# Designs tried in a protein design chat: VHH binders against Low-salt glycan biosynthesis nucleotidyltransferase Agl11 (agl11). Part 18

Target 1, 357 residues: Low-salt glycan biosynthesis nucleotidyltransferase Agl11 (agl11), of Haloferax volcanii (d4gu70)
Amino acid sequence: MKGVLLSGGTGSRLRPITHTGPKQLVPVANKPVLEYAVEDLKEAGITEIGVILGHKGREEIQNLLGDGSDYGVEITYIVQGNPLGLAHAAGCAKDFVGDDDFVMYLGDNILKEGVVDLVESFESGDFGAGIALQEVENPQQFGIADVDDQGNVTQLIEKPDEPPTNLALIGMYVFSPAVFDAIEQLEPSWRGELEITDAIQSLLEDGYAIDSHVVEGWWKDTGKPEDILEANQLVLEDKSLKKRGTVSDDATVDGRIELAESATIEDGAVVRGPVSIADGAVIKSGTYVGPYTSVGPNSTLEGVHIENSVVIGESSINTSGRIVDSLLGKGANIGSADDFLPEGRRLVVGENSQLKL
Below, E stands for the ipSAE of ESMFold2; O stands for the ipSAE of OpenDDE; V2 stands for 0.75 times the mean of E and O plus 0.25 times the DockQ between their complexes.

## First folded at step 7 (VHH)

Design z2 (from y1 with A33S Y104T; framework vhh_8pnl_2; at its last look DockQ between E and O 0.74; V2 from the best seeds 0.00; counts 0 for: pae E 2.7 > 2)
Fold by OpenDDE, look of step 7:
Structure z2 (fold): chain B 357 residues (1-357), chain A 117 residues (1-117)
Amino acid sequence: as target 1 above (357 residues)
Amino acid sequence: QGQLVESGGGLVQPGGSLRLSCADAGFTFSSYSMAWYRQAPGKERELVARITSGGRTNYADFVKGRFTISRDNAKSTLYLQMNSLKPEDTAMYYCAARYIGTWTDYWGQGTRVTVSA
């Protein structure tokens, strides 16, 4: 079995953060979202991975993943020329996949349980596809599966106006090579996209059995800032956290803390977990780092009270203020205006920024 | 770029049969989905039938079992067997090749089919 990892998309909903890089590289608990996918595939025994690249962030993704050797996998890069939809992205992997079954993993998704169970279930039978489902509050926004009393998939509909169920397809699939024939017969949906949901429906219509599972653990699509923060919380809650860095004697550290080797917590700093602090990060005196905060690499925090936030990296935060529920882009510089006249906030704000002052 | 060349068109009486061929020169034929389209005078081009690279077929509703699309990968040739032809089937018939990765259609020049008493 092979892996097909989708790393396309514009990341428009994560702007302005994604102006500087692809959404798949946004960190959750100081790990790029894309790495979770690679690890999940590897865990399932999948070591040959095709990465489908979109228009944005190709170099950055390639720099991160390389040839896969750092991850114990073999990576092949495939360029999707036009973003014609998820089904098309999958289709681009046809030559890579060959006659093998494959897992399609959306690179902006995180699944707590990984894909081992999905893969094993698929392999235990004769299926055209394996899908994972989760109940959602807004089924109109997803591919939806209708199921019979026995849990068999009877229909799949992409973003229905009147959804038959609230069971949404999540961003992990298992496919037989038959899916390529289904894809080749697709027409664009009303949205103008080649829908993966339609491809699976086509398989169903052609008589293939669909293996379906309702996901018991948490799943996140990290398309919005709120989703990143929530994912950060969920991962930090479940992750094994190790202290490897330097903690000064007069620092206060409680709870679970991940501290990278070159990270430092200085005297007078207070850190309350679960927290992740990456390499080169410095937590200075007078700083409070509260639960569900990730501090990215080479960041310096001084005097700030911060909690439930993601500092992506390379940031300087020197303020007596309080920061909560925030996603801070790479290279953020935050200071106090207390010493400046006239009194007031001084802002350099890019497009699509969101501020609550 | 490869060339698609259609043949087999002609004049036939209602109820008659024709077999269209499309020869591919320059494509990795086996990697492409193939299709027949037709365009009648004053009408839009419409899909008649498609055959995937794996051999899966689909037909337009008007075909109703009268036409069969097939392919010979060894000969790099696409076929359309048309039986029980009707005057309404009169059109220029085009062969198309599509690669899944680019989703771009390559077209032949067409062959004319005329069904008339």
Scores: ipSAE 0.846, ipTM 0.946, lowest interface PAE 0.5, mean pLDDT 93
Fold by ESMFold2, look of step 7:
Structure z2 (fold): chain B 357 residues (1-357), chain A 117 residues (1-117)
Amino acid sequence: as target 1 above (357 residues)
Amino acid sequence: QGQLVESGGGLVQPGGSLRLSCADAGFTFSSYSMAWYRQAPGKERELVARITSGGRTNYADFVKGRFTISRDNAKSTLYLQMNSLKPEDTAMYYCAARYIGTWTDYWGQGTRVTVSA
């Protein structure tokens, strides 16, 4: 079985954060989203992975993943170019996949369960495809599965106006090579894309059995800043967190924290877990770091109260204000204007920034 | 790269039959999804029939079971058997090939079919 990992797309909904890199590299609990997908594939015994590259972020993704050896896998990079839909991306993997079955994993998705059970379910029978499902509150935004009393997939509908169920296809699929013939039949949808749900529906109509698996536990697609913050909460709540760095005698730490080996919590700082603090980060006096906060590498915080936020890295925050529910990009510099005249805020902000001051 | 050459067009009476051929000089004909399109004067080009690399066929509604698409991979040749021809079938007929691994498209120059008394 092979893995096909999608890392395309513009990441426009995560701007300005994605102006410096692809959305799949935004960290959750101090780990890039894409790494969770590689680890999930490895855990399912998949060691040959094709990574589909869009036109944006190719170098950064390749720098992170390399040849896959650091993850115990072998990675082949496949260029899609312009993003013409999920079925288009799958088609680009045809030569890499050959005659093997494969997992198609959308690289901006994170889930608790991983893909072991999905793969085992698919392998238990003779299926053209297997789909991962979860109940959702807004089914009109997703591909939706209709399922009979025995759990057999009877129909798939992309973003229906009147959804027959709330069972949404989430970003994990298993395919036999038969899917490529189905993709060859497709015409672009109303939005000009080749839809993977249409390919799977074509397999159903041609008489292939389609496996389904309703996943257990949480799942997130990380398409918007609030999705990153929610994923950060979910991962920090579930994960075993270890204190490896330095906590000074007069610092206060309450609850579970992950403190990297070279990270420091100094005298007069307060940290209340669950929190992740990465290598080279320094939490200085007067700082409060509250639950569900991740402080990225080489960041320095002094005097600030911060909670339920992600500091991506290499940032300097030195102000006595409060920061909540925030996603701060790489290299952010937030200081005090207290001694400047005329009195007021001094801002240098980029395109697509969202501020509430 | 391959070149597609259509043949077999001509003048036929209504109710008649014609068989179009499309020869591919490319290296790997069997890996391509193949199709016939047509274009009447002053009209837009439209799909007539498609046959995938795996042999699955799809037909436009207007053929009503009158046309049959087929392929002979050993001869690198695509066919369109056209039966029960009508005057509205008069058009230039084009052969097309697509490889989804690279999303590469090729087109022939076309062959003319005229259906008139």
Scores: ipSAE 0.392, ipTM 0.750, lowest interface PAE 2.7, mean pLDDT 89
ESMFold2 (binder alone), look of step 7: mean pLDDT 81; pTM 0.828

Design z3 (from y1 with I100M Y104T; framework vhh_8pnl_2; at its last look DockQ between E and O 0.64; V2 from the best seeds 0.00; counts 0 for: pae E 12.7 > 2)
Fold by ESMFold2, look of step 7:
Structure z3 (fold): chain B 357 residues (1-357), chain A 117 residues (1-117)
Amino acid sequence: as target 1 above (357 residues)
Amino acid sequence: QGQLVESGGGLVQPGGSLRLSCADAGFTFSSYAMAWYRQAPGKERELVARITSGGRTNYADFVKGRFTISRDNAKSTLYLQMNSLKPEDTAMYYCAARYMGTWTDYWGQGTRVTVSA
């Protein structure tokens, strides 16, 4: 069985954060989202992975993943070319996949269960495809599966106005090579894309059995800033956190923390877990780092109260204010204006920034 | 990948038959999805028939039951058997290939089919 990992898309819903990198590299608990997907595939015994490179961020993704050896896998990179949708992306992997079954994993998804059970369910029968499902609150925004009382898929509908169920196709699929014939027969949708839901529906209409697996535990599509923050919470709650760095004698640390080897918590700082503090980060005097906060590499925090937030990295925060529920991009510089005249806020912000001042 | 060359066109009476061929000297013909398109004077190019790399076929409604698409991967040749021809079938016929791994479309230069008494 092979893996096909999608890393495409513009990341427009995560702007301005994604102006400096692809959405799949935004960290959750100080680990890029894409790495969780590679680990999930490896856990299922999948060691040959084709990574589909989208229009942007190709160099950054290749720099992160390399040839896959750091993860115990072998990675082949595949360029999608024109962004013609998920079915098109799957079709681009045909030569890589050959005659093998494969897992298709959307690289901006993060989930507790992983893909072991999905693969085992698919392998238990003779299926053309297997789909992962989860109950969602807003089914109009998803591809939706209708299933019978035995879990057999009876219908698939892309973003229906009147959904028959709330069972959404989430970012994991298993395919036999039969899917490539289905893709070749597709016509573009109204969006000008080849829809994966239509390919699977074509298999169903051709008489293939379609497996379904309702995923246990949480799942997040990391498409918006609030999704990143929620994923950060969920991962920090589940993760075994290790304190490897330096905590000064006059610092206060309560609860579980991940403290990287070169990270420091200095005298007069307070940290209350669960938190993650990455290499090179320094938590200085007067700083409070509260629950569900991730402080990225080479960041310095002084005098600030921060919680339920993600500092992506290389940031300098030196202010006596309070930061909550925030996603701070790489290289953010937040300081004090106390000695500046005229008095007031001094802002340099980019396109699509969201501020509540 | 290679050069597509259509042949087999010509003048035929209504009700007659023609067999079009499209040859490709490419090394891996079997990796391509293949199709026939046609373009009548003053009209847009339209799909006639499609055949996947795995052999699944699809036909435009206006040719169902009359035309048959097939492929011989050993000879790197695509065929279109055209039976019960009508004057409305008069057009330039093109073969097209899509390399599935990259979705690259390649076109032949076309072969002329004329159906008239």
Scores: ipSAE 0.000, ipTM 0.321, lowest interface PAE 12.7, mean pLDDT 86
Fold by OpenDDE, look of step 7:
Structure z3 (fold): chain B 357 residues (1-357), chain A 117 residues (1-117)
Amino acid sequence: as target 1 above (357 residues)
Amino acid sequence: QGQLVESGGGLVQPGGSLRLSCADAGFTFSSYAMAWYRQAPGKERELVARITSGGRTNYADFVKGRFTISRDNAKSTLYLQMNSLKPEDTAMYYCAARYMGTWTDYWGQGTRVTVSA
């Protein structure tokens, strides 16, 4: 069993954050989203991983993952020349996969339970593909599986106008090599993409059994800022958090706190978990860091009240204000305008930024 | 860039048979999906049959079991066995190769098939 990790896409919905890097590197609980995928694959015993690279963020992804040795895996990079769709991305891995079965993992997805059960279930039978399903409120936005009374997949449809069910395909698949033949026969969908859903449908039509599972744990597609925040919350809630950094005697720390070795909580600071504070981060006096906040590496917080937020890193926040439900890009500089005349907000706002003042 | 060269076309009577060949020069043949297309005078080019790199086949509706697409990877050759030919099958037949990685089609020059009494 091999792994195929997809790390393409423009990340347009996460702009302006993704102007400076790929969406797969956005941190959740101070870990790049892509690392969760690698760890999940490894947990399932998959140590040979092909990473499909898009046009954006190739170097950054390669710098993060390297040859895989830091993760206990072997990584091969494969460049997708054109973003022709998920099926095409998978197809690009044909030579890498060879005659092996493989897990396809969308690099912008996080799954609480990992992929062990999906893999084991697939291996227990003779299937063309294994899919994971979750009930969604808006099935028109997803690949949808129709199932019979016994739970067998009878049809797969990509973003149907009239969905037969609310069972959406999530971003983790198990495939036999037969999927490559299916992909080769695909035509672009109405969206102009080679759809992985159509590939699986093709397998079904060709007589292959499809192993399907409804996911019991949480799943997130981290395509939007809100999704990142929610994922951050979910991960922090479930994650084992360790304190390794320095906490001053006059600091108040409550709840579960992950504190990196070189992180510091200074006197007069208040931290209430679950919170993750990365290396080089400094929480200064007068600062409140509330639940479900991640403070990225080399960030300095002073005087701010912050909760349910992700500070990606390299940021300076020095304000008496309150920050909630926020995703702050790398290198953010937030200060108070109290000492400036005339009175008013001073903003440097990039394209596609969203502000609630 | 590799070249595809079709052969085997000709004049045949209705009900007759032809075997078309497409030889690949310069491709990793086994890595390509292959197909036969045809274009009749005044008509658009249409798919006749397709075979994946793994050997999965698909046929147009008008084939109705009369044609068989096959490939010999060792010889880097694609075949189309055409039986029970009809006048309506008269066309220029083209071989095509597609590499999934680039999703680009390469075409031969075609071979002419004429079915006439």
Scores: ipSAE 0.742, ipTM 0.898, lowest interface PAE 0.6, mean pLDDT 93
ESMFold2 (binder alone), look of step 7: mean pLDDT 80; pTM 0.819

Design z4 (from y1 with N58Y Y104T; framework vhh_8pnl_2; at its last look DockQ between E and O 0.75; V2 from the best seeds 0.00; counts 0 for: pae E 2.6 > 2)
Fold by ESMFold2, look of step 7:
Structure z4 (fold): chain B 357 residues (1-357), chain A 117 residues (1-117)
Amino acid sequence: as target 1 above (357 residues)
Amino acid sequence: QGQLVESGGGLVQPGGSLRLSCADAGFTFSSYAMAWYRQAPGKERELVARITSGGRTYYADFVKGRFTISRDNAKSTLYLQMNSLKPEDTAMYYCAARYIGTWTDYWGQGTRVTVSA
């Protein structure tokens, strides 16, 4: 079985964060989102992975993943070019996949359970495809599956006005090579894309059985800043957190923390877990780091109260204010304006930034 | 990579038959999805039939039961058997090939079909 990992898309809803890199590299609990997908594929026994590179961020993704050896896998990179949807991306993998079944994994998705059960379910029968599903509150915004009493898919409907179920397709699929015939016959949808749901529906109409698997536990699509913060919370709740770094005698640490080996919590700092603090990070005097905060590599925090936030990395925060529910991009420099006249906030703010001051 | 060349068009009476052929010698024919499209005067080009690299066939509603698409991979030739022809079938007919691995498309220059009373 092979893996096909999608890393395309512009990440426009995560701007300005994604102006400096692809959305799949934004960290959750100090690990790039894309890395969770590689690990999930490896856990399912998949060691040959084709990574679909989109229009932007190709060098950054290749720098992160390399040839895959750091993850115990073998990575082939496949350029999609101008994207025409998920079925287009899947089609680009045809030569890589050959005659093998494959998992298609959207690289901006994170889920608790991984893909082992999805793969095992697919392999238990003779299926053209297998789809991962989750119950959702707003099914009108998703591709929706209708299933029989045995869990076999009977119909797929894209964003229905009157949904027959609340079972939404999430970003994981298993395909036989038969999917390529289905993709070959597609025409663009109303939004100008080749839809993977149309390909799967074509398989169903051609007489293939379509497996379904309702995923247990949480799942997040990391499309907006709020989604990154929520994913950070969910991962920190579930993750085994290891305290390896230095905690000074006069620091206060409560709850579960991940403290990387070269990270330091200095005298007069307070950290209340669950928290992740990455290599090279220093939490200095007067700083409070509250639950669901991830402090990225080589970041220095002094005097600040921060909670439920992601500091992506290489940042310097030296101010006495409070920061909550925030994403701070790589290399952020937040200081005090107290000694400057005229009094007031001094900001250098990028395109598409969101501030509440 | 070669050029697709259609043949077999012509003038036919209503109710008659024609067989269109499309030949290529320049690419690995068996790896491509193949299709017939048509364009009538004043209308947009539309799909008539498709046959996938795996041999599955798909037909537009307006030709079901009358037309048959087939392929001979050994001869690198695509066919369209057109039966029970109607005046509405008058159009320029185009052969097309697609390889989804690279999303590469090829088109022929077309062959004219005229159905006249």
Scores: ipSAE 0.410, ipTM 0.761, lowest interface PAE 2.6, mean pLDDT 89
Fold by OpenDDE, look of step 7:
Order: sequence, then C-alpha cells, then structure tokens
Structure z4 (fold): chain B 357 residues (1-357), chain A 117 residues (1-117)
Amino acid sequence: as target 1 above (357 residues)
Amino acid sequence: QGQLVESGGGLVQPGGSLRLSCADAGFTFSSYAMAWYRQAPGKERELVARITSGGRTYYADFVKGRFTISRDNAKSTLYLQMNSLKPEDTAMYYCAARYIGTWTDYWGQGTRVTVSA
C-alpha cells in the first residue's frame, strides 16, 4: 500500500498567516500539520508516499520533507498543474500508485487515531474504497454519506442542500486503483470541481463495496485559525511531553511541559502546562505561559501573560499585556505602547487580519 | 502532441450498423481515457460513450444499448460499434483522449455518420 499526501490549496482562510507559507506548514504543538500525516502513514506501514503539490509552497514543503529519509519514508513529489479538485489531485497520483492500493491523506487534516484502523479494515475485505466519517453540525459543508440500518453506505453526496445524514467524510481515504477509473469519468460538480465524493459514489454505483468507519477520536481540518488553536489544544492534551531544555531554579513550572533542548525558562517565569516550547525559545522573567500554548522556535517572551495561543516562531513578545486565543505568525513583534506618546495602539496590520482589541 | 484519426463513417439506412475507429499516433494510449463525442448540425457537441484507461465503459442515455465502445491498447485504437442506427444519430463523430493528470482533451478531426432512408 502506498500513500498519497495532498499538499495543495491556497490557505486563504488562514490569511495572513499563509501569505508567508503554505497552510500545511502551520505548526500544531510545534509540529507542522503535514508531519502528522507522514507519521500517520508510516505508523500504518506505508513508507512510499507521493506528495501532491499545488502552486503554493512547493519549495517549503520540499524543504521540510526532503526525500523522506528523515521520516523513515520515501517521498515522491507530484505536481498538480491545475487545482481542479480533490479527485483530480488523487488522479495525478495514478502513475505513482500503479496497481497498488493507497491511502489518500489531506495534508491539512489531523486525526487523533491515525489511519491504522482504516487501513486494516480495508485490507480485511474486498472494497473499492474505505472512508472515515464523523458527525458534524453543519453537514451542508461536507461530503455526506448516507448509510442503511447496518451501516452500509448507500449514497455519497458532496455538500448537499438537504443532507440525508450528518455523517461527513473526513480527509483520510483508502482507495483501490479502481478509483482512477471512477475519476476519469467524472464531470465537474456545481462548484466547478472534480469531487472525491463523486468518485466514491461512482465506485458505489459500479458495484464496489465501500468500507466505512465512524471516527471515535477527534478529527480536525486546520483550515481556520480557530481550528489550529483547537487542534493545538487537543494535541497538547494527548501528546507525551518531554522536558529537555533548561529551567532556572527560580522559575515555576507546573503541569506537563514539552521543552526543547535549546529552550530556556528563566528566573521569575511561570509556565503552566500543557505547553510546548520549541528550540531556541526563551521565556524570560515576569512571563506567564498558560495552558495550551505553543511557543515556536527562536521566540522570546518577556513580561507577557499568554495562554491558549500558538506562537509560530521567531517572534519577540515584550509586553505587560495579556494574549489569549491567538495565532501569531512568524516574526511577530509585539510590545507595549505604555512609554509612547501620544497614548494609543500602534498597529501594522496586513491583509485579512483579525483583531480583537 | 499525438494525433487522433477517426474512420468508419458513412451513409447508412435506418436500422443499419457502422463501426467507427480511432487510431492514435503519438500517445501512450493505454494511459488515456478515451471517448466518442458527436455533433449534429445546429446542436452542441455531446458525449456518446467513454472508456476509461482501466476499461470501464460509460454511455449517454440516448445510446440505450445500441452502441458499444471498446479499445485495443496493443493497436492503440478506439472503436465504436453502432447498431440500430436512427436518423437522429446523424452527426459528426469525434474521438477524444484525456489524460487524468492534465485533464486535457485531445480531439480528432471527426468522421461523418449519416443515417437516412
């Protein structure tokens, strides 16, 4: 079995963060979202991975993943020329996949349980596809599966106006090579995209069985800032956290903390977990780092009260203020205006920024 | 770029049969989904039948079992067996090839089919 990792998309909903890089590289608990996918595939015994690249962030993704050796996998890069939809992205992997079954993994998704169970279930039978489902509050926004009383998939509909169920397809699939035939006959949906949901429906219509599973653990699509924060919380809650860095004697550290080797917590700093602090990060005196905060590499925090936030990296935060529920892009520089006249906020705000003052 | 060349068109009486062929030169034929389209005078081009690279076939509703699309990968040739032809089947028939990766269609020049008493 092979892996097909999708790393396309514009990341428009994560702007302005994604102006500087692809959404798949946004860190959750100080790990790029894309790495979770690679690890999940590897865990399932999949070591040959095709990475489908879009127009944005190709070099950055390639720099991160390389040839896969750092991850114990073999990576092949495939360029999707036009963003024609998820089905098309999958289709681009046809030559790579060959006659093998494959897992398609959307690179902006995180799944707590990984894909081992999905893969094993698929392999235990004769299926055209394996899908994972989750109940959602807004089924109109997803591919939806209708199921019978026994849980068999009877229909799949992409973003229905009148959804038959609230069971949404999540961003992990297992496919037989038959899916390529299904894709080849597709027409664009009303949205103008070649839909993976339609491809699976086509398989069903052609008589293939669909293996379906309702996901018991949490799943996140990291398309929005709120989703990143939530994912950060969930991962930090479940992750084994190791303390390897330097903690000064007069620092207060409570709870679970991941502290990278070159990270430092200085005297007078207070850190309450679960928290992740990356390499080169410095937590200075007078700083409070609260639960569900990730501090990215080479960041300096001084005097700030911060909690439930993601500092992506290379940031300087020197303020007596409080920061909560925030996603801070790379190279953020935050200071206090207390010593400046006239009194007031001084802002450099980029496109698509969201501020709560 | 490969060339598609259609043949087999002609004049036939209602109820008659024709076999169209499309020869491919320059493509990795086996990697392409193939299709037949037709365009009648004053009408839009419409899909008649498609055969995937894996050999799965799809037909338009108006075909109703009368036509059969097939392919010979060794000969790099696409076929359309047309039986029980009707006057409404009169059209220029085009062969098309599509590669899934680029999603670009390549077209032949067409062969004319005329069904008339």
Scores: ipSAE 0.832, ipTM 0.939, lowest interface PAE 0.5, mean pLDDT 93
ESMFold2 (binder alone), look of step 7: mean pLDDT 81; pTM 0.818

Design z5 (from y1 with A33N Y99K Y104E; framework vhh_8pnl_2; at its last look DockQ between E and O 0.39; V2 from the best seeds 0.00; counts 0 for: pae O 16.0 > 2)
Fold by OpenDDE, look of step 7:
Structure z5 (fold): chain B 357 residues (1-357), chain A 117 residues (1-117)
Amino acid sequence: as target 1 above (357 residues)
Amino acid sequence: QGQLVESGGGLVQPGGSLRLSCADAGFTFSSYNMAWYRQAPGKERELVARITSGGRTNYADFVKGRFTISRDNAKSTLYLQMNSLKPEDTAMYYCAARKIGTWEDYWGQGTRVTVSA
């Protein structure tokens, strides 16, 4: 079995964060989202991975993943010419996949349970595809599966106006090579895209069985800032956190803390977990880092009260203010206006920025 | 619970200088943002200067470079160097501490500064 990892998309909903890089590289608990996918595939025994690249962030993704050797996998890069939909992206992997079954993993998704169960379930039978489902509150925004009383998939519909169920397809699939024939026969949806949901429906119509199961753990599509924060919370809650860095004697550290080797918590700083602090990060005196905060590499925090936030990295935060529920882009420079006259906020705000003052 | 004790106040002539001190007893000094306030008779208490645990400072408009707030974490002491004092600077000066990550404030008893010819 092979892996097909989708790393396309513009990441428009994560702007301005994604102006500097692809959304798949946004960190959750100080790990790029894309790395979770690679690890999940590897855990399932999949070591041959095709990475489908879009127009944005090709170099950055390639720089991160390389040839896969750092991750114990073999990576092949495939360029998707036009973003014609998820099914199209999958179709681009036809030559790579060959006659093998494969897991398609959306690179902006995180799944708590990984894909081992999905793969094992698929392999236990004769299926055209394996899908994972989760109940959602807004089924109109997802591919939806209709199921019979026994839980068998009877229909798949992409973003239905009248959803038959609230069971949404999550961003991990197992496919037989038959899916490529289905994809080649697809017509664009009303959205103008080749929908993966339609491909699966086509398989169903052709008489293939669809393996389906409801995911018990959490799943996140990290398409919005809120999603990143939620994912950060969930991962930090579940992750084994290790302290390897330097904690000063007069620092206060409570709860579970991940502290990278070159990270430092200085005297007078207060850290309450779960928290992740990456390499080169410095928590200065007078700083409070609260639960569900990730501090990215080479960041310096001074005097700030921060909680439930993601500092991506390379940032300097020197303020007496409180920061909550925030996603801070790479290279952020946050200061205080306290020493400036007249008193007031001084802002340099980029496109698509969201501020709650 | 920590206690803040101010000292260094007194009578000084216009144009003179004073150095106020605030000593911390009983709490982790480095975990607090510090400030000096003053209250003149019949007036409201007003901020004079602030200093974060990291050393970042802020001054009231009336200071105009005459005062310098500083801290020595090793000695758990806050300072206010006051130069070019004016009669209008006459007030009770208070040391204040706010625990980082909280809104918990501590206050000293104050030290009186009188600027008079």
Scores: ipSAE 0.000, ipTM 0.188, lowest interface PAE 16.0, mean pLDDT 90
Fold by ESMFold2, look of step 7:
Structure z5 (fold): chain B 357 residues (1-357), chain A 117 residues (1-117)
Amino acid sequence: as target 1 above (357 residues)
Amino acid sequence: QGQLVESGGGLVQPGGSLRLSCADAGFTFSSYNMAWYRQAPGKERELVARITSGGRTNYADFVKGRFTISRDNAKSTLYLQMNSLKPEDTAMYYCAARKIGTWEDYWGQGTRVTVSA
């Protein structure tokens, strides 16, 4: 079984964060979202992975993942080019996949369970596809599956006004190669895209059985800043964290923390886990780093109280203020305006920024 | 839960000096970021100087070079040395503390500084 990992899309809902890079590289607990997908595929025994590259962030993704050897896998890169939809992206992998079954993994998704059980469920029968599902409270906002008494999918409906179930498709699928013929026959949707749900419907109409697997535990698509923050909380809560870096004698560390080997917590700092602090980061005097905070590489925090936030990296935060529920882009520089006249905020704010002051 | 108490205020002539102190026997200052604020009649409270638990200082522009904040954690005492005082420095001066890792601010009752001929 092969893996097909989708890394396309513009990431417009994550602007301004994604103005400088693809959404799949935004970190959760200091690990790019895309790496979780590679690890999930590896855990399911999948070592041949095709990564579908969109028009944005191709070099960054290739620099991160390389040939896959750091992850114990072999990666082939496949260019989609224009964003013509998920079915189009999957279709670009036809030659890579050949006659193998494959997992299609949307690279902006993250979940606790991984894909082992999804794959095993698919392999337990003779299916054209298998889909991962989760119960949701707001089914009108998702693709929804209707399922018979045996767990076979009977219908898929994109964002229905009257949902037949609360079983939402999440971004993991297993396909036989039959899906490629279904994709090639698709007509664009009202969105102008080739929809993966339409490809699966075509398989149903052609007489294929479609498996379903309701996943256990949490799932997030990381499409908005709020989703990144929630994913960060979920991963930090579950993860086994290791303290490898330097903690000064007069620093206080309570609870579980991930502290990278080159990271430092200096005298007069307080860190209360679960927290992740990446390589080259320095937590200086007067700083409080509270639960569900990730401090990205080469970032320096001094005097600030910060909690439930993600500092993506290379940032300098030197203020006595309080920062909560925040996503700070790469290279952010936050200082104090208390000693400047006239009194007031000094802001340099980019397109699509969201501030609450 | 001690009470911060300021002292050292008073009446001085322009160009004079005062040293403010802030203490609380029930506080272990080493776990607190500390600051001096002031409030003139009819104005909003404003930062004068701050000092982190590790000793890093920051000053408002209007007092740089004239005021010095310091702390003695062993004595649980915060100081503000005020030199070259101006009439514009007339205000109530407040000691403030924030324990690192909490969202609570603690304030003293203030000590009055009056700079006038």
Scores: ipSAE 0.000, ipTM 0.331, lowest interface PAE 13.8, mean pLDDT 86
ESMFold2 (binder alone), look of step 7: mean pLDDT 82; pTM 0.827

